# VH-VL binders against q8ixk2r445to577: the designs that were tried, part 156

Target 1, 133 residues: q8ixk2r445to577
Amino acid sequence: FFGMLQNKGLTDYCFDYNPPDENQIVGHQVILYLCHGMGQNQFFEYTSQKEIRYNTHQPEGCIAVEAGMDTLIMHLCEETAPENQKFILQEDGSLFHEQSKKCVQAARKESSDSFVPLLRDCTNSDHQKWFFK

## First folded at step 8 (VH-VL)

Design i46 (framework fv_zigakibart)
Fold by ESMFold2-Fast, scan of step 8:
Structure i46 (fold): chain C 133 residues (1-133), chain A 119 residues (1-119), chain B 107 residues (1-107)
Amino acid sequence: as target 1 above (133 residues)
Amino acid sequence: QVQLVQSGAEVKKPGASVKVSCKASGYTFTGYWMHWVRQAPGQGLEWMGYINPNSGGTNYNEKFKGKATMTSDTSASTAYMELSSLRSDDTAVYYCAREKYGDYYFDYWGQGTTVTVSS
Amino acid sequence: DIVMTQSPSTLSASVGDRVTITCRASQDISNYLAWYQQKPGKAPKLLISAASTLQSGVPSRFSGSGSGTEFTLTISSLQPDDFATYFCQQYYSYPYTFGQGTKLEIK
């Protein structure tokens, strides 16, 4: 699957990655932003290794969650996907993060007017349902 | 102090459109999301959606997609909610409500705008 | 959608009474629940957020408790200005949903 990764509950919002310096793709938090349909910062690929790849800029980035954290950050992709970069996109639309055993949920970023994807206990909430558009 | 002041009551015929305004004061308008909630006569509250005045981004309750349009004018610190193709069951009091910063519940409400749809 | 159900729909009480209003969610909403008070002809007023956090300026006789699916609003000693309709609201998931309301009437 590839395209804009949109939330079912927080309609019209998509995964978005806009690093402050396009030559430094790594280390910044993934956000949610109004889906614009132009690809660019909202274009992601879900791979057979269960990665969510960001290929808009080089080098290729892969979404990861550090141990003990709940935020999604951009890391460099590796030849063999590490466990912290694996997300199972289930038939019901949930994104299950294997290492933490939690689901990706659309939520408001603390102290900001932005939304972000965060790891939360898995529920049947539409906030935790995602699809490629 | 924070105030949300809404436009006055409206009486419309079925099939018409109505645009309700909500003027904010006492805070930075673009720093807070504005939600719309309606209340039919003698009934409970129903969430319609919200607008982020900073980006213009919106999120609608599925029930109101294609019927309600939310916009904002940052220079006037005013949010708008327009309903198209009015039906008698759109008769309600429409409220704007500010989302508390970072918390998702509504800390301030407008006084409400009564919209009556009658033939 | 998360369905919010309040009980009772109408409650009759006297000044000085301890009154309890219950709100239940159709699924686990953790503590993402707010309580609002609405007087006739007026907009709702926030009383309690995060299930139990009393808002500034709200009298201490109001309290909230609960988590998950069962929530309670308590008024420890009812005053004349407390006769109003009370609504619970979940803000755990979109669409946000409200209970049907509990009308607190003078006995």
Scores: ipSAE 0.000, ipTM 0.519, lowest interface PAE 12.8, mean pLDDT 85

Design i47 (framework fv_zigakibart)
Fold by ESMFold2-Fast, scan of step 8:
Structure i47 (fold): chain C 133 residues (1-133), chain A 119 residues (1-119), chain B 107 residues (1-107)
Amino acid sequence: as target 1 above (133 residues)
Amino acid sequence: QVQLVQSGAEVKKPGASVKVSCKASGYTFTGYFMHWVRQAPGQGLEWMGYINPNSGGTNYNEKFKGKATMTSDTSASTAYMELSSLRSDDTAVYYCAREKYGDYYFDYWGQGTTVTVSS
Amino acid sequence: DIVMTQSPSTLSASVGDRVTITCRASQDISNYLAWYQQKPGKAPKLLISAASTLQSGVPSRFSGSGSGTEFTLTISSLQPDDFATYFCQQYYSYPYTFGQGTKLEIK
């Protein structure tokens, strides 16, 4: 699957990655932003290795969650996907992060009118359901 | 025990300002957003905005930008909401209500502060 | 802004009745809906969050259901203490918005 990764609950919001410096594409947090339908910074690929890849820039980025954290950050992709970069897109639309045993949820960013994807206990909420469009 | 205790009723003239306080106790003040909601006599509830006491960051309903100012004093565990340039249609009961970050709903409310704008 | 519409605006009922109050959102809000009870001269009290999660200390006769745009609050056997105004609230997006309220009064 590839395209814009949209939230079922937050229906107008998509995964978005727009680093402020094009020469440093890794290390920044993945955000949610209004879906614009143009691909670019909202174009992601779900791979057979259970990765969520950002292919707009070189080198390719892969979404990861560091141990003990709940935020999704952009890392460099590896030849063999490490555990912190593996997300299982379930039949019901949930994105299950194998290493932490948690689900990706659309959540409000603290002190902001913005939204971000965060790891939360799996609850079957529509805010934890994702699909490619 | 969680409590939100608000300041007493105010009667103001048009053009004046009013500052309502909400003193929190029984929990970690900086761990929760403080929202403000008003209710005109016999009317429904209207969300005004919130302040994050941990950062001082605010999020206002567009309708109240430039009209309401939200602040907090961490040492006193108190949130404040000031309304400027009062008009008769600002007559309402003003509530503070807390939200645990990520919950979005309001689990505890203050008792309300009645603000009357008239002569 | 998301518009929340409750029906009916006023509901007359007797103790022991099963009553339902409906809340409709102008767009899909998933399950990001709360129900509050307000008695005259008092602050609102949270009854239900996430459309169907009953809050601690709230009597089991209260229940919520629905998702998307249509939600209901049900009181299975009305008690004297339940005569109040009920409000729904969406917390899907800013600004947060409330329904106009349903006043539950004695028949």
Scores: ipSAE 0.006, ipTM 0.543, lowest interface PAE 12.5, mean pLDDT 86

Design i5 (framework fv_zigakibart)
Fold by ESMFold2-Fast, scan of step 8:
Structure i5 (fold): chain C 133 residues (1-133), chain A 119 residues (1-119), chain B 107 residues (1-107)
Amino acid sequence: as target 1 above (133 residues)
Amino acid sequence: QVQLVQSGAEVKKPGASVKVSCKASGYTFTKYYMHWVRQAPGQGLEWMGYINPNSGGTNYNEKFKGKATMTSDTSASTAYMELSSLRSDDTAVYYCAREKYGDYYFDYWGQGTTVTVSS
Amino acid sequence: DIVMTQSPSTLSASVGDRVTITCRASQDISNYLAWYQQKPGKAPKLLISAASTLQSGVPSRFSGSGSGTEFTLTISSLQPDDFATYFCQQYYSYPYTFGQGTKLEIK
């Protein structure tokens, strides 16, 4: 699967990554932004190693969640995907982070009007359902 | 601290083109989408589209597709909006406006550029 | 396209008055609504985001409320600086759309 990773509950919102420095693609939080349908900063690839890759730049970035955190950050992809970079896209659309036993949910960023993907306890909410366009 | 400074007023003849600039300062230019909004004399505000300065990607209001072209220069922290084949009904004040990344509303606006199309 | 309709189009008031401006969306936009103030010859200024979040530096006499399709902007005690045109804007989906504006003038 590849394309724009869109939320079922927040119907017009997609995974988005726009780092401040185009030459330094790692270390920043992945956000949710209004889907524009043009790919680019919203174009992701779901791989056979269960990675979510941001491969518009070289070296390629992979979404990761650090131990004890609930935010999704961009990290460098590795030859063998580490456990913190593995997400299981299930048939019901849930995006399950196996290392933490939590699901990716569209949620409000603390103290902001912004939306971000966060790890939350798995529920059957449409805010935890994702699909590629 | 955050400022958006636009180019000066333009007077053009029908059929000409015009390129309006919007110079950003006080923040990381590539972190925020830049939108363009038009206000015709005595009319309300009309959204034209945006450019993502990080990627150069654009999204246009259908009404302005083929008429407006948005570009940016990251080294100069400047966004541009060019209108082609000008008609009298393109006479308006054109604003650039910054969309706070992930918040979607316009937190800062340029002062506006008046474009007058007359024969 | 989402149509935004403001009422009234013009409102005459005196300093010290409580004034209310309404904004209606043609479909549910949740709380993705902003209010802007525009004085003659100037660019719009953001007052309120997310229907009710007052922006830093904006006087507390301004407040916003509502969700879904019906929204209000209230000025609790009108001051001379408040005579301006007010616009609502939805940022729920593209294309972004604005109300036609409400001109607040001296009675």
Scores: ipSAE 0.007, ipTM 0.572, lowest interface PAE 9.3, mean pLDDT 86

Design i6 (framework fv_zigakibart)
Fold by ESMFold2-Fast, scan of step 8:
Structure i6 (fold): chain C 133 residues (1-133), chain A 119 residues (1-119), chain B 107 residues (1-107)
Amino acid sequence: as target 1 above (133 residues)
Amino acid sequence: QVQLVQSGAEVKKPGASVKVSCKASGYTFTSYYMHWVRQAPGQGLEWMGYINPNSGGTNYNEKFKGKATMTSDTSASTAYMELSSLRSDDTAVYYCAREKYGDYYFDYWGQGTTVTVSS
Amino acid sequence: DIVMTQSPSTLSASVGDRVTITCRASQDISNYLAWYQQKPGKAPKLLISAASTLQSGVPSRFSGSGSGTEFTLTISSLQPDDFATYFCQQYYKYPYTFGQGTKLEIK
């Protein structure tokens, strides 16, 4: 699947990545931003290797979670997806991060106005349900 | 010091077009979305849309699709908003306002450009 | 579209007064609400974001509260510089929408 990755509970928000420098596409946090329906910085691809790719720029970025962290950050994609870049999009819409055994949840970032996707214990919350538009 | 400086007042005839500029200084132009908001005489504020200067991507309020065109020039740190097929009810003050990516609110505004549509 | 309704349209007060301005959203917007101050002939100035977060450089006499559909802007100990029009804005959903404005004038 590919498209805009929208949250079921936070219904007007999509995964969004706007790299701050055209020459540096990795190292920054993925956020949630109002869905505009036009692709652009909200266009992601879910691959057969269970990656969530940001491929509007080259080299391609892959969403990852560093050990001990709960935030999603952009890394360079690898030839073989490493465990920290694998997300299982389940039939119920949950995004299960295999390495941590946690689910991606739409949440408000502390100390800011931003909504962000964060790793949390898996629940049956609509804030943990995602779908491609 | 962050500044957004807009072009001067315009008087246009019905059917003409107008292009308003907004020159940014004091920050990294491509790190902030630039929004356009208008205010008709005696009325409230109306959001028109935004441009992402980093990508050139735009998002328009449905009311302004086909009517407004937003562009930017990153080398000049300037955003533009062109309004076509002007009518008398387009008479308003047009503001540019910046949004830090992911923060959603408008922390700095241009001084406004008065556009008057009269015959 | 989310409709933002402000009340009152005009509020008369004296220096030193405590005043409250209300803003209501037609649907739940969580805390995605900003307050702006606009003086005649000038651009709006951001006062408060996320319903209650006071912006840098804004006097502490300004405060915001509320969540969901009802929000308030409070000015304690009103100063002469505070006589202006105040607007609320939701940024929960496109299109962004503003309240009609509350004009705070000298009693």
Scores: ipSAE 0.059, ipTM 0.702, lowest interface PAE 5.7, mean pLDDT 88

Design i7 (framework fv_zigakibart)
Fold by OpenDDE, second read of step 9:
Structure i7 (fold): chain C 133 residues (1-133), chain A 119 residues (1-119), chain B 107 residues (1-107)
Amino acid sequence: as target 1 above (133 residues)
Amino acid sequence: QVQLVQSGAEVKKPGASVKVSCKASGYTFTSYYMHWVRQAPGQGLEWMGYINPNSGGTNYNEKFKGKATMTSDTSASTAYMELSSLRSDDTAVYYCAREKYGDYYFDYWGQGTTVTVSS
Amino acid sequence: DIVMTQSPSTLSASVGDRVTITCRASQDISNWLAWYQQKPGKAPKLLISAASTLQSGVPSRFSGSGSGTEFTLTISSLQPDDFATYFCQQYYSYPYTFGQGTKLEIK
């Protein structure tokens, strides 16, 4: 699967990554932004290694969850996907993070009107359902 | 079992202050936001703000800035809200309400604290 | 601020009736909408989040639908325990705001 990764509950919002330096793409948080399909910042790929890959730049980036965190941060992809970069996109649309045993949920930043994907306990909420478009 | 138990009813005169407490149990206090919502007699619900017990960070409704001060004591698993310079229109039931981080809706509520301001 | 408008303000119905309460937002709030039930002298109780997600322990006769600016709470077959006031709440942006409430009373 590839393209825009869109949330079902938070209608018209997609995974979005905009590093300040296109030659240094790691270390920043993945956010949610209105789906526009323009540029490369909303193009992701779900790979056979269970990665959510940001492959519009070289080296390629892979979404990771750092220890003790609930945010999605861009790391470099590895030849063998590390455990903190493994996600399962379920048939029901839930995006399950294997290491944390949590699901990716559309949420808002603290004290902000902006939105981000966060790890949360898995529920049947449409805010935890995702699809590629 | 999650419980939020608030302090008892208060009767105050105009100009006074009141501090309402909300003791949490049955869950990890620092893993949830604590919000405050008021309800004037016969009226609807009004969001006042929240505190993050883990960081101490707060976010107030602009309407209540300067009126309400939200604090927490993690050792006591208790959230507090102080209202200053009380006026008659501050008369209301005040609720604490729990929010799971990022959800922003309230899954558990305190029983409410009635604050009556009268001369 | 986002204004939430409920209709009707008061609704009279009988046990067994199908009832629908509407909540309108002054702007698009996607699905960031919750429904609460409040009985006299009690705190609100969460019924539905994300516009349509029924909370655990809430009877299946309750359902929520809608997105954007129009939302509905439906009780398929009214039970005696359902007579109360219902509130919608948006949590799309600060400050969070509630509808004025719908009082569901016995006809």
Scores: ipSAE 0.024, ipTM 0.720, lowest interface PAE 4.3, mean pLDDT 93
Fold by ESMFold2-Fast, scan of step 8:
Structure i7 (fold): chain C 133 residues (1-133), chain A 119 residues (1-119), chain B 107 residues (1-107)
Amino acid sequence: as target 1 above (133 residues)
Amino acid sequence: QVQLVQSGAEVKKPGASVKVSCKASGYTFTSYYMHWVRQAPGQGLEWMGYINPNSGGTNYNEKFKGKATMTSDTSASTAYMELSSLRSDDTAVYYCAREKYGDYYFDYWGQGTTVTVSS
Amino acid sequence: DIVMTQSPSTLSASVGDRVTITCRASQDISNWLAWYQQKPGKAPKLLISAASTLQSGVPSRFSGSGSGTEFTLTISSLQPDDFATYFCQQYYSYPYTFGQGTKLEIK
């Protein structure tokens, strides 16, 4: 699967990543931004290793969750995907982070009016349902 | 301090094109989206679209697709908006306004560029 | 497109008055609403984001409230510097849309 990763509950919002420049591809938080349908910052690939890859810039980035955190951060992809970079896209659209036993949820970022994907306890909420468009 | 300085007023004939500039200073140009908003005389604000200066990617209000073209020059920290095939109803003040990536609202605006289209 | 409607279109008030301006969205926009102030011949200035978050440097007499489809901007004690046109803007969905504006005039 590849394309814009859109939220079912928070309609019109997509995974979005905008590194400051090509020398700073990693280390920043993935956010949710209004879907524009043009790929670019919102183009992701779901791989056979259960990675969510960002291929718009080189080197390729892979979404990860650091130990003890709930935010999705861009890391460098590795030849063998580490556990913190593996997300299971379920039949019902949930995106399950197996290492933490949590699901990716569209949520409001604390102290701001922006939306971000965060790890939360798994529920049947549409805010935890994702699909590629 | 943050500043957005726009080019001066323009008077054009119907059918001409106009290119408005917006020079940014006081912040990292590529970390903010640049939006364009117009205001016809005595009327409200109308969103035209934005450009991401980091990638050159654009998103246009459907009403302005094929009419407005947004570009940017990262080395000069300048955004541009060109209108083609001008008509009298394009007479308006055109504003650039910045959005901190992910915030959506416009925290700083340029002073505006008046474009008058008359025969 | 989401239609934003402001009420009233024009409001006359005196210094010291409590002023309330209303903005209605044609559909649920959660709290994705900003308020801007525009003085004649000037660019708009951001006052409030996310329906109720006051911008740094904006006087505390300004406040915003609401969610969903009904929003209000309140000036608790009107000052001479506050006579201007006020616009609401939704940023819930593309295209971004603004209310028609509320002109606040000296009574």
Scores: ipSAE 0.229, ipTM 0.785, lowest interface PAE 3.9, mean pLDDT 90

Design i8 (framework fv_zigakibart)
Fold by ESMFold2-Fast, scan of step 8:
Structure i8 (fold): chain C 133 residues (1-133), chain A 119 residues (1-119), chain B 107 residues (1-107)
Amino acid sequence: as target 1 above (133 residues)
Amino acid sequence: QVQLVQSGAEVKKPGASVKVSCKASGYTFTSYYMHWVRQAPGQGLEWMGYINPNSGGTNYNEKFKGKATMTSDTSASTAYMELSSLRSDDTAVYYCAREKYGDYYFDYWGQGTTVTVSS
Amino acid sequence: DIVMTQSPSTLSASVGDRVTITCRASQDISKYLAWYQQKPGKAPKLLISAASTLQSGVPSRFSGSGSGTEFTLTISSLQPDDFATYFCQQYYKYPYTFGQGTKLEIK
């Protein structure tokens, strides 16, 4: 599966990653931005290793959650996906982060009026439902 | 300090094209989106689209698709907006305005470039 | 497209007055509204983001409120420097759209 990862509840918003330095693609938070339909910084691939890959740049980035955190951060991809980079895209559209037992939710960024994907307790909210477009 | 400095006024004939520049200084050019907004004489503001200088990716207001072309030159920290097939109703002040990625609103604006389309 | 409508289109006031400008959206935009001030011959200047967040360096006499479809910009004690045109902007959906502007004139 690949494409723009769009939220069912926050209907015009997509996963978005714009690294501030083209030579340093890792270490920054993934955000939600208005879907523009052109791929680029909104183009992600869901892999057989349960990774969400950002392959627009070299080296490829993989979305991860650090221990004790709830934000999604871009890490370098590894030959074998570590547990903090594994997300189960369920049939109902939920993105389940297996290591933490939490779901990815479209949420307001603290201290900001922008939206970000965050780990939250799993609910049946449309803000926790995602699909590739 | 942050500055956006635009090119000077242009007078063009109908059917011509015009390319407006916006030179950024005082910040990391590739970390902010650059939007273009125009204002016809005595009228309101109209959003045209944006360019991401980091990727070169663009997003146009549907009204300007095929009419406006946005580009950027990272080595010069300059954004460009070219408007083709000019008509008299393209007469306006054209502004560049920056957006901190993810904020959507425009915290700094260029001084504007007046484009007049006349026969 | 989301239509933004400001009222009044022109407002006359005196220094020291409390003035309120209203902005209405044709659909729910939550809090995703900015206010700009524009003086003749100059570019717009950002005053308020997220309906109510005052920008750094903007005088505290300016305030914004509202959510959903109705928003207000208030100037608590009008100063000579405040006579200008004010625009609201929604950034909830593409394309971004602006109100038609409110001209604040000296009475």
Scores: ipSAE 0.209, ipTM 0.776, lowest interface PAE 4.4, mean pLDDT 90
Fold by OpenDDE, second read of step 9:
Structure i8 (fold): chain C 133 residues (1-133), chain A 119 residues (1-119), chain B 107 residues (1-107)
Amino acid sequence: as target 1 above (133 residues)
Amino acid sequence: QVQLVQSGAEVKKPGASVKVSCKASGYTFTSYYMHWVRQAPGQGLEWMGYINPNSGGTNYNEKFKGKATMTSDTSASTAYMELSSLRSDDTAVYYCAREKYGDYYFDYWGQGTTVTVSS
Amino acid sequence: DIVMTQSPSTLSASVGDRVTITCRASQDISKYLAWYQQKPGKAPKLLISAASTLQSGVPSRFSGSGSGTEFTLTISSLQPDDFATYFCQQYYKYPYTFGQGTKLEIK
């Protein structure tokens, strides 16, 4: 699967990554932004290694969850996907993070008017359902 | 049938504390956020914060930090809010309100608990 | 904090009337607005979410519209059961804030 990763509950919002330096793409938080389908900031791939890959730049980035965190941070992809980069996009649209045993939920960033994907306890909420478009 | 049933009216003196309960039924308690909203006499609704009964995580309105403490008992499907150092301007009807995760609006409300603070 | 301002504060109308209540946000909140109905001594009841999504069980005479900073709740034909106070709520960002309310009373 590839393309825009759009949330079902938070209508018209997609995974978005726009690093300040295109040559240094890691270390920043993946956010949610209105789906626009323009540029490369909203293009992701779900790979056979269970990665959510940001491959519009080289080296390629993979979404990871750092220890103790509930945010999605861009890391470099590795030859073998590390445990903190493994996600299961389930048939029902839920995006499950294997290591944390939590699901990716569209959420509002604290004290902000922006939205971000966060790890939360898995529910049947549409805000935890995602699809590629 | 979703129901949120709150504890009865309270009358307290200034400086006292009060703990309001909100018992949930008709749904999985740990699958929804529980928010608290107050309504002072003649005033509008004011959001106080919420608790995630599943994780115990809370998020308070800055205005109510130090004033309100939100807890929950999953075994009892009950959310609690304690107000400390009560003042006259804490007099209000306090509501618990359910939020489906991520919706951020409230689809079901408790009947409200009147807290009156008077000397 | 986002300030929600409703207008009018009080509205007198008759059964069968078409009425419109306005809610303005101090900043763009997209469509993250809900409408509630509250009767005296009762808890608020959710009517509309996402500015225009009618909740289940809410009569079709209720409708919501708007985006950005201006929103409206419309009752196409007032029924006796509709006289109450109505509140808008933004959930664009924390803290959530409500309008001051619009009391819809019988003329």
Scores: ipSAE 0.007, ipTM 0.645, lowest interface PAE 9.1, mean pLDDT 92

Design i9 (framework fv_zigakibart)
Fold by ESMFold2-Fast, scan of step 8:
Structure i9 (fold): chain C 133 residues (1-133), chain A 119 residues (1-119), chain B 107 residues (1-107)
Amino acid sequence: as target 1 above (133 residues)
Amino acid sequence: QVQLVQSGAEVKKPGASVKVSCKASGYTFTKYYMHWVRQAPGQGLEWMGYINPNSGGTNYNEKFKGKATMTSDTSASTAYMELSSLRSDDTAVYYCAREKYGDYYFDYWGQGTTVTVSS
Amino acid sequence: DIVMTQSPSTLSASVGDRVTITCRASQDISNWLAWYQQKPGKAPKLLISAASTLQSGVPSRFSGSGSGTEFTLTISSLQPDDFATYFCQQYYKYPYTFGQGTKLEIK
């Protein structure tokens, strides 16, 4: 699958990554932004290795979760996907992070007008359901 | 010190085209979306669309599709907005506005370019 | 499209007055609302984002409140520099839309 990764509950929002420093494309938080339908900063690829790849920049980035954290950040992709970069996109649309056993949920960033994807205990909420458009 | 400096006023005849420029300085031009907003005499502010200077990708308000064309020149740190087939109701002040990174509202505006369309 | 409606369209006030401007959205926009100030012949200036967050350099007499569909901009003690037109803007959904403006003029 490839395209814009859109939330079922927060229906107008997509995964988005616009790195603050063009020379340092990794280490920053993935956000949610109004879906614009043009790919670019919202273009992601879901791979057979269960990675969510950001292909807009070189080198390519892979979404990851650091141990003990609940935020999604951009890392460099590896030849063999590490466990912290593996997400299972399930039939019901849930995006399950294998290493933490939690699901990706659309949530409001604290004290901000921004939305971000966060790891939360898995529920049947539409805010935890995602699809490629 | 962020600045957005727009080109000077234009007077055009119906059917002509006009290209407005917006030169950015004081920040990394490719990191921020640039939006265009117009204000017709006696009317409010109207969002026209945006360009992502990093990719050249654009998003237009349906009303301006086929009418406005947004482009950018990264080497000159300049965004452009061209209007074709001008009509009298295109008479307005045209603003460029920078979207605040990660927050979506407009934190800096150009001074505006007056476009007058008359026969 | 989300329609933004401001009230009143024109407001007359004196220096020192407390003034309130209201903005209504045609659908729930949470707190995705900004307020801008525009003086004659000049570009709009951002005053408040996320319905209530005062921007750096904006005087503390300005405040914003509200969520959902009803929003308010308040100036606690009007100064001469505050006579201007004020616009609300939703940035919840494309196309972005603005209120028609409220002109604050001297009484």
Scores: ipSAE 0.007, ipTM 0.553, lowest interface PAE 10.9, mean pLDDT 86

